# Miniprotein binders against a7ua95r516to809, part 57

Target 1, 294 residues: a7ua95r516to809
Amino acid sequence: ASLSLLSISDLVPDLQFIFFWMSNAIEILYFIQQKSPAYMQTIELMDDKAGSKESLLSATISANEEAMTILEEVIMYTFQQCVYYITKTLYVVLPGLLDCNPFGTEPSSEQCRRAAGVCVCAVCVMPEAVRRVVSVFQTTSDLLQQYQVHSEIQSQMFAYLFFFTNVSLFNQLIDKGPARGWFQRSRVLQIQASVKILLDWAKGAGHNHLAQKFFAKFCSTVTILASPPQQLSQMSWKALCAEHPSLKPVQLHRILTQYQLMAELGPLPIWQPSSEDEAYIYRTVDLLESFENH
Short names: E, the ipSAE of ESMFold2; O, the ipSAE of OpenDDE; V2, 0.75 times the mean of E and O plus 0.25 times the DockQ between their complexes.

## First folded at step 5 (miniprotein)

Design dt3 (at its last look DockQ between E and O 0.28; V2 from the best seeds 0.00; counts 0 for: pae E 7.3 > 1.5)
Fold by ESMFold2-Fast, scan of step 5:
Structure dt3 (fold): chain B 294 residues (1-294), chain A 80 residues (1-80)
Amino acid sequence: as target 1 above (294 residues)
Amino acid sequence: SMTYYVIIRTDNPEDLERIAERLRELAREMGLRVEEVIREGDTLLVIIQGTPEQVERFRREVEEWLKSQGIDARVVVLEV
């Protein structure tokens, strides 16, 4: 069965199982980390009447180290499995975010959820395509809360999911954008509005800092493409690089080239790469972001 | 100043040009900067820059004007 055809709801039972085991492994690891120093202190204070306390300490240290290694492996495996299944679902729904029109869509009460006391759809126009993406993130948040997964692991999972979303959206926009008309000004503004709705959900869910950090590349790209021609033409290459540090020189140059073509701007001497950036651009490097390039 | 999208949807798209002209006039009177006006089908998107107070007053005046003209339209304002 192709997982790319499954909704997040179809994966909930399997995800519940994996989250359950991950949560339990984390709790056991935490218990060992907290109790091990106290137990070793207890052994140090014992009278060496019935044997060797040095031997018992050595054995306890070895056993604890091995148990912790096994638990760390279980946590890593279950974490990777959760991320794998959730990102497979995201991959299916993300292209819709680039192709939808938030300006023509009215939110419905059925789409609204209370996330930490906030109704995430009450303020924003949320297209069905955006709702599908938000549903994946909301379901993930709900499962993490249901199984009381430690907050640090929750943050790591959303960091990974936002990173994946950023890379996927950026690659889709660069690879398919020209052919799909996504670089047309009206389409870019629709994309910007859809992204804002998604980011507003993340803020409401308590993940604003992670969203700002991990969506930086895609947000920079959309910001550039949505910029008025008059404003953008007044910025030097150095200024653009400084404003958009998340973009590689070759990526920034390609985005600006597409912007010039779509806005019917003539060649602008303002946008001159540095010698290092020029070498990078003309190396014919792949423009798409890859997971191994980080 | 912050950037706002003023989104107007109507069941009569032929009214959108008249609505756009009135929105530009109101924005000028209120000292709001209109960056762009885009029409797509039944939807009008106006990109403006201003304070939250200016934009909220702008929204109210737009809704009141639409009612006075008998135009059935939905007005949504998004901070971008």
Scores: ipSAE 0.012, ipTM 0.498, lowest interface PAE 8.4, mean pLDDT 77
Fold by ESMFold2, look of step 5:
Structure dt3 (fold): chain B 294 residues (1-294), chain A 80 residues (1-80)
Amino acid sequence: as target 1 above (294 residues)
Amino acid sequence: SMTYYVIIRTDNPEDLERIAERLRELAREMGLRVEEVIREGDTLLVIIQGTPEQVERFRREVEEWLKSQGIDARVVVLEV
């Protein structure tokens, strides 16, 4: 069986093992870093008989350095393994967000409606496609908390998971959007609603800052595509760049070109790039994002 | 004022034109600007501009009107 076909639930036992060792390595590293100065000071205060103080100090320094190196390597390796398994699961479920109709009825929507009263808003409904993505994030969060992983490592892990999610969604939208009809107005509004539900989960889970930072490119893309033609046509290229700094000139140009085509606003380009940006709007090597961070 | 997307989905697509006309009329009466009305299949997408309090009242009025007409429809309001 391929891991690309499995849910996050199938990976939990393996992830528990990896999180356990990562958390232990972090705790031991923290102990060495905090306790080592005090131990070294007690060695320096003891009587120096026949040079035993110098030998003990040297051996202790060497042992601590070796231990810290090994622990740092274990932490890096286990972190990479966690990210590898989790992102394989994300890769399987993320495309569903772009095809999702969050306004339709789903099995769990009745409870959300009843809790919110007679008239429920779209943000209370969690479609299955969004639920599958949230399940990956929530399972990850639960495991990190279960094994008491240091909060800085938890933040780094979610930063990468949100980065991966943003790149995956952005690349698929840009690359497959024309063929899949994802630039049609009704579909863009459906995508926007699905993303808002996901972002609301991230905010409630304490990840609002990370989500705002790492989803910026995809969110800017959807915001532009969802804009009414009358409003968007009144914005200059410079204003759009300022409002959406996460988008490269080639990306903004491609998005606006697709928008103009979808809205049937004629063949003459509406948005004129600045002279500085004009050199970059045809750099197709910069169109899609890399999954590797710089 | 802010931009809102009002999405209406119904089992009876025959009703969408009547729903669209009522929404335009109600928005006009309430001083809401209707920027766009888009029909796709069984879904009606209405883009309006107004204050949060105007849109909340609009939402309530639309749902009451749908109920009064016996139209089985789901109304979703999204602030942009």
Scores: ipSAE 0.065, ipTM 0.556, lowest interface PAE 7.3, mean pLDDT 82
Fold by OpenDDE base, look of step 5:
Structure dt3 (fold): chain B 294 residues (1-294), chain A 80 residues (1-80)
Amino acid sequence: as target 1 above (294 residues)
Amino acid sequence: SMTYYVIIRTDNPEDLERIAERLRELAREMGLRVEEVIREGDTLLVIIQGTPEQVERFRREVEEWLKSQGIDARVVVLEV
């Protein structure tokens, strides 16, 4: 009940605090890393008055190492907290992405209501369910930029968020898809459009490579399911494996089996797993993705 | 060739049939393969196959045609 009311906007104050400390810790760590060699060299060049130089150098090294260790812990902790809060909001909004109809009539965004005409901006053409997901990512991006978080940390953040999103969407599609009719071609086309809009946003935000990498499994699944029966029935197991390397044999087999049932194609020998993959299609433990393996 | 979704939304659903017909003609003239044309409410989805250059040209021609007809419509192209 309480999770359904959680919006990214509600978390912004807490996230701002965490991002502030994360950014500061990164900046201080960077400063220490960059200045420590020069500082040590300066100490080394000082006149050795009665062994004071060696003691000062040792103390400085020890203090820097301790400080860097603490800062790394702070960065790691703050990063984990950010991910925790952001993924909670994603968890709430992601199911809407699978149920939305991007081809339906949707009201223009409130931001563009002031335009006298049909606003053709990316936000106005975006389905509400996609807008909610994008809002989480955009807010994250804005906060990262606002606090000038190091680019590597930004990349790691988005990598994890895209990973989480892919796992969540993939698992929901595989587990609930047949029962919810998400394997119907018409529904898959809607899902495909929705995810593409999300990917286009990611591209525009400079995260194209990460998005392509981490959404590969979900995108592959949707691509297969969106394929016309006449076309997909001509593709062999090996061809599908080669075209969709992100899918495990058990996953591909599950997708094809459900597709076959949905499309009423009957048994297709061409989709029979190879002798090499035959043992792997029974590994049901590998069917759903894990959130731990990133 | 890649698959593209050409999504057209209009406040005047009565124009969608005319738009669909013109899109099919234009696609044919440009050598684009139309896989499917789907109408849902005020939205037209055209699934086409072509090169990025062909589809970009197609988008421009569609937008120009819509303007020439005085049709207020949004055109979105998605590579899928």
Scores: ipSAE 0.471, ipTM 0.827, lowest interface PAE 1.1, mean pLDDT 88
ESMFold2 (binder alone), look of step 5: mean pLDDT 88; pTM 0.862

Design dt4
Fold by ESMFold2-Fast, scan of step 5:
Structure dt4 (fold): chain B 294 residues (1-294), chain A 80 residues (1-80)
Amino acid sequence: as target 1 above (294 residues)
Amino acid sequence: SMTYYVIIRTDNPEDLERIAERLRELAREMGLRVEEVIREGDTLLVIIEGTPEQVERFRREVEEWLKSQGIDARVVVLEV
């Protein structure tokens, strides 16, 4: 009932049930796809006893089509339910990632290694807030493994989860960041380190490609905010856009404008569009509008 | 060529100024580029650019210097 009491562990029994049904539906669908052609060929080659061959073939085709449709619907429904509950849990824990200080000490696991006082594993330096986010992803990974869900479905699920995480973090940083002090340099560097820990987990879990693809926008934003103002002011608008292709030009302009205000950089015109830059921005907006409407 | 965060935490914040000064000196001696040095509470963050080999040598020399001074501090290095 209360959001403060909601955790991924509270959802595990329900998720186990949903994953069980999803896994079974996937296996049955795979079995039908693999075995049905051979079975139909067997029917086609059999001796026609009492003229029942055509009836059997027709019934088999109809039954296979109906079964595949139902299984696809079950897979889609259970997949959507898993994503819904997992993202609902993520939404509660994600703001903590933006507020935590990853440079503090964390209790080390027995699997952490040390070298002359240096922690060499991500778990040893992981803040509690980051650990809560990682726990959601790890629990998802464990359930997918426990129920032997096909690797393509696993990749699709993490693609959705990473996409949601990226959008949620980006929107929170841009919309609330200035008011909450998240644009201050020390805070941005803490956010960058927390994100690095999360991405390192994803790499260790075999999802490096998906993480690099779906976190690109948020990572670009954090990289810009972590850059020294002098370095940014020396780059042309075109060069800035080329360095951050995951950001739409209008998003990049908003980020730079807000950063300039927060950093008290004074009357710097470098992040204001020139006539040529304005034409580029308008052209890009038109292309995005066209793409979204198609 | 890669960027690294060298994070030093100590129970004696009074030592952070000495640590920061020595880290800047060591980085200069080793030809490492120091982008920034940030102090927050009991923690010092040094942002450096270098090769993995240069950064590992830097970490080792920092750790050795801290021990020679009797400074109780934890050193963590993160590749950004």
Scores: ipSAE 0.006, ipTM 0.476, lowest interface PAE 9.3, mean pLDDT 75

Design dt5
Fold by ESMFold2-Fast, scan of step 5:
Structure dt5 (fold): chain B 294 residues (1-294), chain A 80 residues (1-80)
Amino acid sequence: as target 1 above (294 residues)
Amino acid sequence: SMTYYVIIRTDNPEDLERIAERLRELAREMGLRVEEVIREGDTLLVIILGTPEQVERFRREVEEWLKSQGIDARVVVLEV
């Protein structure tokens, strides 16, 4: 089997098992947290003449602490395993999103018959590469709902998946973009349209806030690269930094440099970095993003 | 007003310049702002600002004009 053909569907049986155990551990932890105080109060009301009350209280506290620690470890482990397998699948399918052409996609006659209008119908049709990415997120959502995982854990999982997707796409665009022609204006607009389809899915799934927060860097990058030359050349460095606070100075400088090469703009500098930011432009270690969530 | 991408793909790329001219003309007639027109191979991408109602009418007018000229082209509209 080719890694480029890895499907989320192949992982569903294993993920179902992990989600099952995670959900059960969460429920048991919740039950202990809710019932323990009432039980402890019952022990405290016992007759001290028996001489065993203090030993029973101590034993109960110890047992509860041990049980909660074990459950928290199980929840953490199962969560990390789910994230590991899901992000491994995402990493394989994400490069396709940068290479696909959503503008060449033909409408599905079946799906478009259900759309309210032409604009809605057009949005419902997506390239296979985008569909593969959406399928990973949809399958994750379906499994979280099937096993009734608490909303806080669901939000944490999608926060990490969006964070991972953003970092992966940003790093690939910055690192491989020049060689792949991805900084060409027509290609950037295709990427922007593909990302819009993905973000529309996230909004429909109830994750709009998380998507806006965790896709900020990649969205800023694509927005700048998609900007008309006339508009972008009128913006100061300070204005660009203010509109795109997610971008580090070295990242913004690299993006603008690539834009200038593609747009064949006149001699630099069109954009003057602030004196405070100039030092950071030379920090190549800050160019690519880390996959570690800090 | 919202930003829309009007994407036109044709089997005859030589018609793209004529299509672009007509789209600019229709946009002016309908009070739509054309930010940019980009040609890439067999595809024409037009970035316009307008209301959903104006853009839907624009798409209809474009499709009707293409049909009247015997041009085989696909029109897709995306709100960005």
Scores: ipSAE 0.025, ipTM 0.564, lowest interface PAE 7.7, mean pLDDT 79

Design dt6 (at its last look DockQ between E and O 0.43; V2 from the best seeds 0.00; counts 0 for: pae E 9.9 > 1.5)
Fold by OpenDDE base, look of step 5:
Structure dt6 (fold): chain B 294 residues (1-294), chain A 80 residues (1-80)
Amino acid sequence: as target 1 above (294 residues)
Amino acid sequence: SMTYYVIIRTDNPEDLERIAERLRELAREMGLRVEEVIREGDVLLVIIKGTPEQVERFRREVEEWLKSQGIDARVVVLEV
């Protein structure tokens, strides 16, 4: 009940605090890393008055190492907290992405209502369910930019968020898809459009490579399901494996089996797994993706 | 060739049939393969196959045509 009311906007104050400390810790760590060699060299060049130089150098090294260790812990902790809060908001909004109809009439965003004309901005053409997901990512991006978080940490953040999103969407599609009719071609086309809008945002935000990498499994699944029966029925198991390397054999087999049932194609020998993959299609433990393996 | 969704939204659903017909003609003239044309309410989805350059040209031609007809419509192109 309480999770359904959680918006990214409600978490902004807490996230701001965490990002502030994360950014500061990164900056201090960077400063220590960059200045420590010069500082040590300066100490080394000082006149050795009665062994004071060696003691000062040792103390400085020890203090820097301790400080860096603490800062790394702070960075890691704050990063984990950010991910925790952001993924909670994603968890709430992601199911809407699978149910939305991007081809429906949606009201223009309130932000663009002031334009006297039909706003053709990316936000106005974006379905509400997609806007909610994008809002989480955009807010994250804005906060990372606002606090000037190091680019590597930004990349790691988005990598994890895209990973989480892919796992969540993929698992929901595989598990609930047949029952919810998401394997119907018409519904798949809607899902495909929705995810593409999200990917276009990611591209525009400079995260194209990460998005392509981490959404590969979900995108592959949607691509297969969106394929016309006449086209997909001509593709062999081997060809599908080669075209969709992000899918495990058990996953591909599940997708094709459900597709076959949905499309009433009957058994297709061409989709029969190879002798090499036959053992792997029964590994049901590998069917759903894990959140732990990133 | 890549698959593209050309999504057209209009406040005047009565124009969608005319738009669909023109899109098919234009696609044919440009050598684009139209896989499917789907109408849902006030939205037209055209699934086409082509190169990025062909599809960009197609988008421009569609927008120009819509303007010439006085049709207030939004055109969105998605590579899928």
Scores: ipSAE 0.421, ipTM 0.806, lowest interface PAE 1.2, mean pLDDT 88
Fold by ESMFold2, look of step 5:
Structure dt6 (fold): chain B 294 residues (1-294), chain A 80 residues (1-80)
Amino acid sequence: as target 1 above (294 residues)
Amino acid sequence: SMTYYVIIRTDNPEDLERIAERLRELAREMGLRVEEVIREGDVLLVIIKGTPEQVERFRREVEEWLKSQGIDARVVVLEV
């Protein structure tokens, strides 16, 4: 229960420590990989008497390999620890995106007026549920910049955070949607708008490519559910699969079933799975996404 | 051609039907495609397809019309 209440602010001191070690390990590994060949070349130019040159080269190669192994383990461990703590925070705040009404009375103008001289107007337009998720991402970005973490590692961090966000939102929507009423037309449109606001933040933060790639499954789901009935009813199963390649057959089938219930449509022959997909729509083990990444 | 949500919130829900009628009229005059109009309590959600320039002009025309009618309403436009 106590872990379910973690905020990103509570984790900053621990994350600072972890990012410090990760950044240092990356810089040392970079030095060994990029600068060490020049040192080895210098050794090869040295005078070789009594085999000392070969012994020095061998010892240097062995030390480099051992150091790189240790550093790679430190980088992997610290990366995994950052992801672990950050995703625990994300897991707590992400369901709020599905309950959010971004069209409702958000006191953006009033909140900006109250904070004269300290107003954060970009935050004032953002619904609270979206702001809580953005706070996790923004704090992560700030820490990565503060500790000068290599850009490749920063990209991998956000790739996984967006992957985790997509899996969490998709699984919640599919699993809890019927009981929570999230498949109702107005709710789907509210969810779509909330996610759009989050994706706009990601674009402004320089993560547009990663967000588009890793949110594809959830966004496809919401796009289908948000489609007008007369438009969607014209699209065959094969056309829908082609437009939404991120969705597995069992997932697409479930989404269309929920759409039929929401729109009060009977079974539509045009939505009958193709023969090659027929065997896959019953694989309920494939319905929810795994948080495991290859 | 992009999809936009035009969200209008008012303290007086009685005005929403008049607002919806004006928005449909204005969109037709501007050649904008209205995909759907949804009402939830004191909120009107209008889904339109158009260019960013068309939608920006639409937003300005709606805000000017609301002001001319003395309707206290907040207009928000989101690209989806």
Scores: ipSAE 0.005, ipTM 0.528, lowest interface PAE 9.9, mean pLDDT 81
Fold by ESMFold2-Fast, scan of step 5:
Structure dt6 (fold): chain B 294 residues (1-294), chain A 80 residues (1-80)
Amino acid sequence: as target 1 above (294 residues)
Amino acid sequence: SMTYYVIIRTDNPEDLERIAERLRELAREMGLRVEEVIREGDVLLVIIKGTPEQVERFRREVEEWLKSQGIDARVVVLEV
């Protein structure tokens, strides 16, 4: 049906409010952590003729612990609310990344760069579907920067968002891929190019290490499916497991089975699981990833 | 060596067969490994393994050949 979809831009006013309070709580917590030791030392050095020093010291410790607990709760709550709304928006736009054609768009000279003395267009096209996904991440980055949110919290937020994106894309590709034609060679190469654009954005934003860590499973899947038949047919099960450690045996077996069907390789004995891995091939509960696991 | 996608788009899809043949010949002459050549609509995708220097030279020779034939096409190279 024709329901109106809320874009990330529609959420910005509400997100600004939440980021504002999160930033304030973080700054207050940091201030207490830095200043509390100096104040406690001042109390310790006080000459207490009436025995009130012990009472003041105890009261100050209790008050600081209570304040820090409340601030940590506020930070956790606001963080969770931001992640909730941002991931809801991502969930809506992510399927488009698997269904777009980045090769059909005219490239921009602004997206070209020199690499090892070669002029290479690193971001040759950005389809609307990919731009929608990038827009969610860019808006998140802009809000974190606008409210001067501590770098550690920023890293945690992008870790969560990349984890969510990886799980969502992997599950959709594995579950819906065959029916949607996403396992066809030409479609896999389009998906790989779209993912490359997203990963290039992450690198430019300073999140390359995070992106590599949290996109490993989806990237391994796309890499295998994009491999030429001649190259892939030369790799043993052991070699593929070593090259793609992020994939569970059941996941790797499913991917190779779909690749074999797609590439018309026929009945080949080449990708037989080790005896150690065979038991896990039949554990269908391990096929799809959980959104609750970090 | 690295993997590169050489993407060629033309307003005349009928030229893609001729372009694909020339690209395979140029790659062979330059010692580049062509993994795959895919044609879809108005786009030709060539998957090549080589050094950045080899691939840039390949791109330049492809563009030069296209100009010599009067073919209106855009060549884009993407490192994968």
Scores: ipSAE 0.012, ipTM 0.532, lowest interface PAE 8.2, mean pLDDT 78
ESMFold2 (binder alone), look of step 5: mean pLDDT 87; pTM 0.852

